VH-VL binders against Uncharacterized protein C11C11.01. Designs and how they scored, part 22

Target 1, 160 residues: Uncharacterized protein C11C11.01, of Schizosaccharomyces pombe (q10200r209to368)
Amino acid sequence: LTKLDRAKLEWLIQGLNCEKGSIGNLLCFAVEHVNNHVEITDAFLKEFFNDQPTDDTKVYDDDYINERGEKKLSLIYLMNDILFNGISGTSLVWRYRFSFEPHVERLLDDLYLFSKRLGGRIKEDIFCKKVVKVIEVWKTWIAFQEETLERAWRNFSGNT
Key: E = the ipSAE of ESMFold2; O = the ipSAE of OpenDDE; V2 = 0.75 times the mean of E and O plus 0.25 times the DockQ between their complexes.

## First folded at step 12 (VH-VL; framework fv_bepranemab)

Design y2 (from x3 with light chain E55K; at its last look DockQ between E and O 0.55; V2 from the best seeds 0.00; counts 0 for: pae E 5.9 > 2)
Fold by ESMFold2, look of step 12:
Structure y2 (fold): chain C 160 residues (1-160), chain A 119 residues (1-119), chain B 112 residues (1-112)
Amino acid sequence: as target 1 above (160 residues)
Amino acid sequence: EVQLQESGPGLVKPSETLSLTCTVSGGSISKYYIAWIRQPPGKGLEWMGTIYYEGETNYNTAVQSRVTISVDTSKNQFSLKLSSVTAADTAVYYCAKGGYEPDYYMDVWGQGTMVTVSS
Amino acid sequence: DIVMTQTPLSLSVTPGQPASISCRSSQSLLHSDGKTYLEWYLQKPGQSPQLLIYKVSNRFSGVPDRFSGSGSGTDFTLKISRVEAEDVGVYYCMQDTQYPYTFGQGTKLEIK
């Protein structure tokens, strides 16, 4: 990626939310720059696992945890759209699947552990149901290792 | 004070769809959920399902093929639809509210509305 | 489904005397978050149910301190230390640890 493209990617990732337009903008970037799928995936992972405040004085609270949850969901929805959106071509899907596949187990494990931090059974239930919907898409299309997806599905659906 | 009021028809014919509304007053519906519970005459309570403010639902497996619970946040209203009703669906229907915080479960209940399934 | 069984099903108590209601679940009610979601509700004659106790032993706001809850795992108890006329009605235990949420069959409390 060029310096300008890297800056645009970082801006899009930092501003990503669950709104259709926000996800769509980053999806378009991912399609436009498919040859850089490894670097884009690395930026995705950096934000996905970025659970620390940006300044030393910020104390974690329920608002921060809720915002991190929405960010993680928005990133998973983006990943799902890249892999299963009808606009994406087969070659594009293969490239992003290649770069994401080594990390799927870690992503799912993090989502599960994160769900326990949401501060309530009901918040956990809502979060887990949203993740289950994505896992079911991935299972239906045999996107990743079946054993990994089945284990994750049981974890998220069994803890309701 | 948050208050709940159920409304709907008192009589529904067999095989038709039962449709009820739960109207919320005295507060915002953000950060809480609505459960629907029914009680056949002279019998105990049965949880039918729950809808979260975000629209996610959970249904009792006994009725899940026939029940739909929805929310209209602009009107502070929740609805219950139960299709293909039989005499076994005759009951008082309640809506009840709980918060997303773990300390309050169904802390506010509506008055209940009687629904009779009869030809 | 978790079955909730209450005993006794009916209870007749002289005013001022204690009462005790048992609730047993077919499975542990301990949730994976370490909490137990067992509630008690009272349905007075002609009224909607009202919350008395949540998470086994916590009295809901406005509930008199003569009501207390206890228990763990599968065995739970509601106690009324000194029954009053206003306590008449049907008491239900309920679990909301696992879907589907389920109620006990009820215990009718009457004054002798």
Scores: ipSAE 0.126, ipTM 0.691, lowest interface PAE 5.9, mean pLDDT 85
Fold by OpenDDE, look of step 12:
Structure y2 (fold): chain C 160 residues (1-160), chain A 119 residues (1-119), chain B 112 residues (1-112)
Amino acid sequence: as target 1 above (160 residues)
Amino acid sequence: EVQLQESGPGLVKPSETLSLTCTVSGGSISKYYIAWIRQPPGKGLEWMGTIYYEGETNYNTAVQSRVTISVDTSKNQFSLKLSSVTAADTAVYYCAKGGYEPDYYMDVWGQGTMVTVSS
Amino acid sequence: DIVMTQTPLSLSVTPGQPASISCRSSQSLLHSDGKTYLEWYLQKPGQSPQLLIYKVSNRFSGVPDRFSGSGSGTDFTLKISRVEAEDVGVYYCMQDTQYPYTFGQGTKLEIK
């Protein structure tokens, strides 16, 4: 990516939320720059895992947790849309599939651990169900290698 | 004060679908969930399922294959559908309100509506 | 599923005397969040159930102090220090620690 494109990507990721327009803008960027799918995926991952350290003795601010929850969900929704909704051409789908696939297990592991940090049983349940819905879509469409997704799913679902 | 009211047909034929509505009045349900509970005549309470205001659901495994709970946020209404009913589904059906922490409990109940399954 | 077992199933009490109802779960009701989600409900004759106790020992708003809940893990108890006529009905324990939520069989309380 060019310097300007990187700046745009960072801006879009920083402002990313669960609103359709927000996700759509970044989706369009991802499609336009499909040849840079690895770099875009790296930026995605960087933001996804950009959390404060887990400290069991620390009470985190509810606003922070909620914000991070929304960020993680919006990223997962974006990932889903990149793979299945806002893309034109088989080449784009396959490229992003390969760039995301090595990280699917740790993404789901992180989401599981994060769900435990929400601090509310109902919030946790809602969050997990939202994630599960996306995973089910991936399973249905065979978004990733079957073995990889099965492992990731078992680990996540077994913990929910 | 939040109030719940169940409504629907009091009589349903076997193999048909039981359909009930829970109407919420007196407050916002944006932070709450609705549960459906039934009680056969002279018997105890059975939890059927729960729906959150965002639409996520949980069902009792005993009725999961036949039950559908949905929400219409525009009408502040929740719906219960139970397919392929039999005489065993004859009961008073309640909707109850719960919430997020610390209010996970069901603090407001409807009056209940009797549904009889009969030919 | 978690099975909730109440004892006794029926209880006849003289007004002013204490009452105690036991509820046992087939597995621990301690949730991973560190809380125990056990509730007690009362269904008076001809009425809908009403909440009495939540999270084992917390009285719901408006519930008289003669009602108390206790317990941990798999064993829980509802106590009424002085039974009144208005306490007649069927008492249910319920767990909502995990799905599906499950009720006890109910305990019918009558006045002698």
Scores: ipSAE 0.288, ipTM 0.760, lowest interface PAE 2.1, mean pLDDT 91
ESMFold2 (binder alone), look of step 12: mean pLDDT 92; pTM 0.948

Design y3 (from w4 with heavy chain I34W; at its last look DockQ between E and O 0.62; V2 from the best seeds 0.52)
Fold by ESMFold2, look of step 12:
Structure y3 (fold): chain C 160 residues (1-160), chain A 119 residues (1-119), chain B 112 residues (1-112)
Amino acid sequence: as target 1 above (160 residues)
Amino acid sequence: EVQLQESGPGLVKPSETLSLTCTVSGGSISKYYWAWIRQPPGKGLEWMGTIYYSGETNYNTAVQSRVTISVDTSKNQFSLKLSSVTAADTAVYYCAKGGYEPDYYMDVWGQGTMVTVSS
Amino acid sequence: DIVMTQTPLSLSVTPGQPASISCRSSQSLLHSDGKTYLEWYLQKPGQSPQLLIYEVSNRFSGVPDRFSGSGSGTDFTLKISRVEAEDVGVYYCMQDTQYPYTFGQGTKLEIK
């Protein structure tokens, strides 16, 4: 990635939310720069696991936790779009799958542990149901480690 | 004060789809879960399902293949559709307001609407 | 599914006397958050159900203090210290710890 492209990637990731337009913009970037899939995946992971507050005056309050939940979902939706929707080409799917596959178990484990921090049964169940929809796509396409997907599916589904 | 009112046809033919609407007044759908419960004449209560304000649902496994619950935030309503009905689906249908963190109990119920499945 | 079993199914009480209704669940109602989600509802003749007790023992707003709930795990009890004529109806326990939410079969309270 060029310096300008890296700055654009960081901007898109920081602005990412669950709106289809936001996800679509970053999806287009990922498609345009598929040769840099490793660097894009690394940026994804950095944001996904970035649970530290950006403002020292606020640490782990309900608003921050809700905001982190939406960010994690937006990133998983982006990952799902890159890997499994009809817009992505076979070459793009192979490259991003290669970059993401070593991290899938860690991503799913983090999502599950995070769900317990949402501070309510309804919030947790909503979050888990949204994750289950993604896991079911991944199971349908036999995309990743079967044992990992099945364990995650049981965990997220059993919370309901 | 939140109030709930069920509406829909009181008579449905076998094999057709039962369709009910619950209108929420005196409050917003914005935070809670919303439920449908039915009671066959002279029998006990059966929870049919819930829908969260965000659209996610949980259904009773006994009816999950036939039930759809949906929410229309702009109309402040949620609905029940039950397909392929039989005489066994004859019941009073109640809508109910569930809670939100930290209180989850169902505190407001509609008055109920009788639905008869008959030829 | 968690089966909720109520006893007795019918109860006839002289006004002013106590009443006690048992509710047993087929498995523990203790949720992972440390709470037990067991409710009691009363359905008066011709009316929709109304909440009496939530989370085992908490009286809902406006419910007379002659109603009390107790229990833990799988065994729960609703007590009415002195039954009044307005208490007539069918009492249901319900669990909302785990989907699907389930009700007991009901206990009909009548005045002798």
Scores: ipSAE 0.595, ipTM 0.823, lowest interface PAE 1.7, mean pLDDT 89
Fold by OpenDDE, look of step 12:
Structure y3 (fold): chain C 160 residues (1-160), chain A 119 residues (1-119), chain B 112 residues (1-112)
Amino acid sequence: as target 1 above (160 residues)
Amino acid sequence: EVQLQESGPGLVKPSETLSLTCTVSGGSISKYYWAWIRQPPGKGLEWMGTIYYSGETNYNTAVQSRVTISVDTSKNQFSLKLSSVTAADTAVYYCAKGGYEPDYYMDVWGQGTMVTVSS
Amino acid sequence: DIVMTQTPLSLSVTPGQPASISCRSSQSLLHSDGKTYLEWYLQKPGQSPQLLIYEVSNRFSGVPDRFSGSGSGTDFTLKISRVEAEDVGVYYCMQDTQYPYTFGQGTKLEIK
């Protein structure tokens, strides 16, 4: 990516939320720059894992946890939309499947661990259900290698 | 003060679908979970399922394949559908209000509505 | 599923005397969030169930102080220090630590 494109990517990621328009803007960017899918995926992962360390002795700000929850969900929704475009055969977007696949298991593991940090039983359940819905879609679409997705699914679903 | 009222047919034929609605008054459906509980005549209570205001559901495994709970925020109502009913589904059906963090209990119950499954 | 077992299933008590109901779960009701989600409900004759105790030992608003809940892990107890006529009904313990939520069989309390 060019310097300007990188800056734009970072801006889009920073402002990313669960609003349809927000996700759509970054989706468009990802599609337009599909040849840089590895770099874009790396930026995705960097933001996804940009959390404070888990410390059970520390009281986290509810606002922080909620914001991070929304960020993680919005990223997963974006990932889903990217993959959907790839599966539909539009352009070369299918390349994102290969850049995301090696990270699917650790993404779901992180989401599981994060759900435990929400601090509310109902919030945890709602969060997990939203994630599960996305996983089910990936399973249905065969978005990833069957073995990889099955492992990731078992690990997540077994804990929910 | 939140109040709940169950409504629906008191008689359902076997193999048909039982349909009930709980109308919420005195408060919004938002930010709470809502539950359906039933009680066969002379027997104990059975939790059927819960729905969050956001639409996520959890069901009792005993009825999971036949039960659907839904929420209509525009009408301030949530509903229960139970398909393929048998005589074993004859019961008083209660809707109840749950809570949200930090409250998880069912603090408000409807009066209950008797549903008889009979040919 | 977590099985909730109440004992006794019926209890006859003289007014003014204490009553105790036990509830045992097939597995620990301690949630990962550190709370134990065990509730007690009372269903008076001809009425809907009403909440008495939540999270093992917290009295719900308006519940008389003669009612108390205790326990941990898998063993829980509801106690009534001085039974009154208005306490007649069926008592249920319920866990909502995990889905599906499950009730005990119920304990019928009668006055002698």
Scores: ipSAE 0.381, ipTM 0.777, lowest interface PAE 1.5, mean pLDDT 91
ESMFold2 (binder alone), look of step 12: mean pLDDT 92; pTM 0.945

Design y4 (from w4 with heavy chain G27F I29L; at its last look DockQ between E and O 0.72; V2 from the best seeds 0.00; counts 0 for: pae E 3.6 > 2)
Fold by ESMFold2, look of step 12:
Structure y4 (fold): chain C 160 residues (1-160), chain A 119 residues (1-119), chain B 112 residues (1-112)
Amino acid sequence: as target 1 above (160 residues)
Amino acid sequence: EVQLQESGPGLVKPSETLSLTCTVSGFSLSKYYIAWIRQPPGKGLEWMGTIYYSGETNYNTAVQSRVTISVDTSKNQFSLKLSSVTAADTAVYYCAKGGYEPDYYMDVWGQGTMVTVSS
Amino acid sequence: DIVMTQTPLSLSVTPGQPASISCRSSQSLLHSDGKTYLEWYLQKPGQSPQLLIYEVSNRFSGVPDRFSGSGSGTDFTLKISRVEAEDVGVYYCMQDTQYPYTFGQGTKLEIK
């Protein structure tokens, strides 16, 4: 990626939320720059795992946790759109699937552990239900290793 | 003063769809949930499902294929639809309000509405 | 599904005497957040259920001090220290630790 493209990628990731316009902008960037799918995937992962250091974070920790939850969901929705939206061609899907697949287990495990940090049982349940809907899309399309998706589905749905 | 009021037809023919409404008054906070619970005459309580004000639902597996719970936030109204009813669905139907952070218990119940499934 | 079993199913109590109702769950009601979501409800004759106890032992607002809850894991108890005439009805335990939410069968309390 050029310096300008990296700056635009960073800006899009920092502004990413669950609104379709925000996700669509970054999706278009990902499609336009498919030859840099590894670098884009790395930037995705850096933001996904960008949790604040453990210091005395009390009141801001609650607001921060809610913001991180929204960000993680927006990133997963983006990933889902890249892989399973009709806008992405099969060649594009294969490249992003290749770069994401080594990380799917780690992503799903992190989402599950993160769900336990949300402030309340209902917030946790809503978060998990949103993730389950994405996992079910991935299972329907046989996108990733069956064992990984089934384990995650059981964890998030509470069915063990 | 929070109040819940169930409303619906009272009589429903077998194989048809039972449709009920729960109206919440005196409380319009967006962070709560509504549960639907039914009680056949002379029997115990059965939780049917829960809907968060944001629209996410959980259903009892026993009725999952037949039940739909929805919300109209502009009217503070929640709906229960149960398809393909039989005599076994004859019951008093309650809606109950549960809390959101930090208290989750069902603190306010409607008076209930009797639904009879009969020809 | 978590099965909730109440004992006894019926009891008859002399006014002023204590009463005790047991509720057992088929698995632990401890949620991953460290709380145990076990409630007790009373349904007085002809009325809707009303909340008595939440999270095992907390009395809901307006519930008389004579009601108390205890227990942990799978074994829970509701106690009434001095039964009064207004306490007649059917008592239900309920878990909302995990879906589906489930109730016990009910315990009918009568005055001797």
Scores: ipSAE 0.329, ipTM 0.745, lowest interface PAE 3.6, mean pLDDT 86
Fold by OpenDDE, look of step 12:
Structure y4 (fold): chain C 160 residues (1-160), chain A 119 residues (1-119), chain B 112 residues (1-112)
Amino acid sequence: as target 1 above (160 residues)
Amino acid sequence: EVQLQESGPGLVKPSETLSLTCTVSGFSLSKYYIAWIRQPPGKGLEWMGTIYYSGETNYNTAVQSRVTISVDTSKNQFSLKLSSVTAADTAVYYCAKGGYEPDYYMDVWGQGTMVTVSS
Amino acid sequence: DIVMTQTPLSLSVTPGQPASISCRSSQSLLHSDGKTYLEWYLQKPGQSPQLLIYEVSNRFSGVPDRFSGSGSGTDFTLKISRVEAEDVGVYYCMQDTQYPYTFGQGTKLEIK
């Protein structure tokens, strides 16, 4: 990516939330710059895992946890939308499948662990259900290798 | 005052779908969940399922394949649908209000509505 | 599913005397959030169930102090220090630590 494009990507990721418009803007960017899918995926992952360390002795701010929850969900929704565009076969967006696939298990593991940080059983449940819905879509679309998704699914679903 | 009221047909034929409505008044649906609980005559309570204000649902495994719970936020109404009913589904059906942290418990119950499954 | 087992299933008590109901779960009700989600409900004759105790030992608003809940892990107890006529009904323990929520069989309390 050019310096300007990289800056724009960072701006879009920083402002990303669960609103359709927010996700849509970054989706458009990802599609327009599909040839840079590896770099974009790396930026995605960097933000996704940009959390404070888990410390059982530390009381986390509820607003922080909620914000990070929304960020992680919005990223997963974005990932889903990117993959959907790739599956349609109308563009080279399918390349994102390859850049995301090696990280699917780690992403789901993180989401599971994060759900435990929400501090409420109902919040946890709602969060997990939203994630599960996305996973189910990926299964239906065969977004990833079956074995990879099965491993990731077993780990996540077994705990939900 | 917070109130829940169940409504629907008191008689349903076998193999048909039982449909009930829970009308909520006196509070916002936000930050609450609605649970459906049934009680066969002379028997104990059975949790059927819950729906959060976000729309997510959880069902009892015993009825999961036949039960659907939904919400109409515009009407403050929650719906229970139970398909392929048999005599075993004859019961008083309750809707109950629960909360999010820290008030997870079901603090307000409807009066219940009796549903008889009979040909 | 978590199985909730109440004992006894029926109890006849003289007014003014204490009563105790046990509830045992097939697995621990301690949630990962550190709380134990065990509730007690009372269903008086001809009425809907009403909440008595939540999270093992917290009395719900308006519940008389003669009612108390205790326990941990898999063993829980509801106690009534002095049974009154108005306490007649069926008592249910319920876990909502995990889905599906499950009730005990119920304990019918009668006055001698």
Scores: ipSAE 0.503, ipTM 0.807, lowest interface PAE 1.3, mean pLDDT 91
ESMFold2 (binder alone), look of step 12: mean pLDDT 90; pTM 0.938

Design y5 (from w4 with light chain D96E; at its last look DockQ between E and O 0.63; V2 from the best seeds 0.00; counts 0 for: pae E 4.5 > 2)
Fold by OpenDDE, look of step 12:
Structure y5 (fold): chain C 160 residues (1-160), chain A 119 residues (1-119), chain B 112 residues (1-112)
Amino acid sequence: as target 1 above (160 residues)
Amino acid sequence: EVQLQESGPGLVKPSETLSLTCTVSGGSISKYYIAWIRQPPGKGLEWMGTIYYSGETNYNTAVQSRVTISVDTSKNQFSLKLSSVTAADTAVYYCAKGGYEPDYYMDVWGQGTMVTVSS
Amino acid sequence: DIVMTQTPLSLSVTPGQPASISCRSSQSLLHSDGKTYLEWYLQKPGQSPQLLIYEVSNRFSGVPDRFSGSGSGTDFTLKISRVEAEDVGVYYCMQETQYPYTFGQGTKLEIK
């Protein structure tokens, strides 16, 4: 990516939320720059795992947890849309599949661990249900290698 | 003050679908979940399922294959659908509202509506 | 599923005397968030259930102080220090720690 493109990507990721328009803008960027799918995926992962370390002695404020929850969900929704949007049958989708696939297990592991940080059974349940819905779509459409997704799913679902 | 009211047909034929509505008044539903609980005549309470404001649902495994709970935010109404009913589904059906952290409990209940399954 | 077992199933009490109802769960009701989601409900004759106690020992708003809840893990108790006529009905314990949520069988309280 060019410097300008990188700046734009960073801006889009920073402002990413669960609103349809927000996700759509980054989706468009990802599609337009499909040849840079590896770099875009790396930026995705960097933001996804950009959390404060888990400290059992530290009380995180609700605002931080809610914000990170929103960010993680929006990223997962984006990932889903990249894989299964209107161009799902093109080589574009397959490129991103290969970029994301090595990271699917750790993504789901992180989401599971994060769900435990929400600090309430209902919040946790709602969060997990939203994640599960996306995973179910991936399973249905065979978004990733069956073995990889199966392992990731078992690890996540076994704990939900 | 939040109030709940169940409504629907009091009589349903076997194999048909039971359909009930819970109407919420006196408050916003955005901060609550709604649970459906039923009570057969002379028996105890049974939790059927819960729907959150976000639309996520949880169902009792005993009725999961037959039950659907939904929400109409525009009408402040929640719906319960139970398919393939039998005599065993004859009960008073309650909707109850609960809150989120820290108020998880079901603090407001509807009056209940009796549904009889009979040919 | 978590099975909730109440004892006794029926109780006849003289007004002014204390009452105690036990509720046992088939597994611990301690949630991963550190809370225990055990509730007590009262259903008076001809009425809808009403909340008495939540999270084992917290009285719901408007509930008289003669009602108290206690317990931990799998063993819980509802106590009424002085039973009144208005306390007649069926008492239910309920767990909300794990889906599906489950009720006890109910305990019918009557006045002698």
Scores: ipSAE 0.434, ipTM 0.800, lowest interface PAE 1.4, mean pLDDT 92
Fold by ESMFold2, look of step 12:
Structure y5 (fold): chain C 160 residues (1-160), chain A 119 residues (1-119), chain B 112 residues (1-112)
Amino acid sequence: as target 1 above (160 residues)
Amino acid sequence: EVQLQESGPGLVKPSETLSLTCTVSGGSISKYYIAWIRQPPGKGLEWMGTIYYSGETNYNTAVQSRVTISVDTSKNQFSLKLSSVTAADTAVYYCAKGGYEPDYYMDVWGQGTMVTVSS
Amino acid sequence: DIVMTQTPLSLSVTPGQPASISCRSSQSLLHSDGKTYLEWYLQKPGQSPQLLIYEVSNRFSGVPDRFSGSGSGTDFTLKISRVEAEDVGVYYCMQETQYPYTFGQGTKLEIK
């Protein structure tokens, strides 16, 4: 990626939320720069695992936790759109699948552990339901290791 | 204050779909959920499922293949559909409101509506 | 599924005397958030259930203080210190710690 492209990527990731327009803008960037899929995936992972508080907030602040939850969901929705949205090409799917595949178990484990920080059983249940919807898409397309997806599905759905 | 009212047909034929509506009035329902509970004549209470205002649902495994609970947020209405009914589905059906935080309990119940499944 | 077992299933009480209803769960009702989601409901004749007790021991608004709840883990008790005629009906315990949510079988309270 050029210096300008990296700055744009950072800006899009920092502004990412669960709104379709926000996700769509970053999706378009990912399509335009598919040859840089490794660097884009690395930026995704950096933001996904960036759970440190801002200088002005504490890690247990409810506002911070809610904002991190929305960010993590938006990143997973983006990943899902890149891999399974009908606008994406076959070459795009293969490249991003290759870049994400080594990290899928870690991503899913982090989402599950994060769900326990939401501070209420209904908040946790709602978050888990949203993640289950994505996991079911991934299972349908046999996108990643079946054992990893099945274990995550059981965790998030509460089925054993 | 929030009030709940169930409505729907009192008689349903076997193999048909039971369809009920829970109308919510008297306040904002944000951060609340609606549960559907039924009670066969002379018997105890059975939780059928819960729907959050945002549309996510949880169903009793005993009925999950036949039950659909939905919400129309523009009307503050919740619905229960139970397909392929039999005489075993004859019961009084209640809707009840529960909270998210800090208190998780069903504090408002509808009056209930009797549904009979008979030929 | 968590099975909730109430004893007794029927209870006949002289007005002014105490009553005690046991509820046992097939597994712990302690949630990972540290709370125990055990509730008690009363269904008076011809009426919808009404909440009496939530989170084991908290009386719901407007519930007389002669009602009290206690217990932990798998064993829970509802006590009525002095039964009144208005207390007749069927008492249910319920858990909402784990899906599916489940009720006890009910305990019918009658006046002798």
Scores: ipSAE 0.259, ipTM 0.719, lowest interface PAE 4.5, mean pLDDT 86
ESMFold2 (binder alone), look of step 12: mean pLDDT 91; pTM 0.937

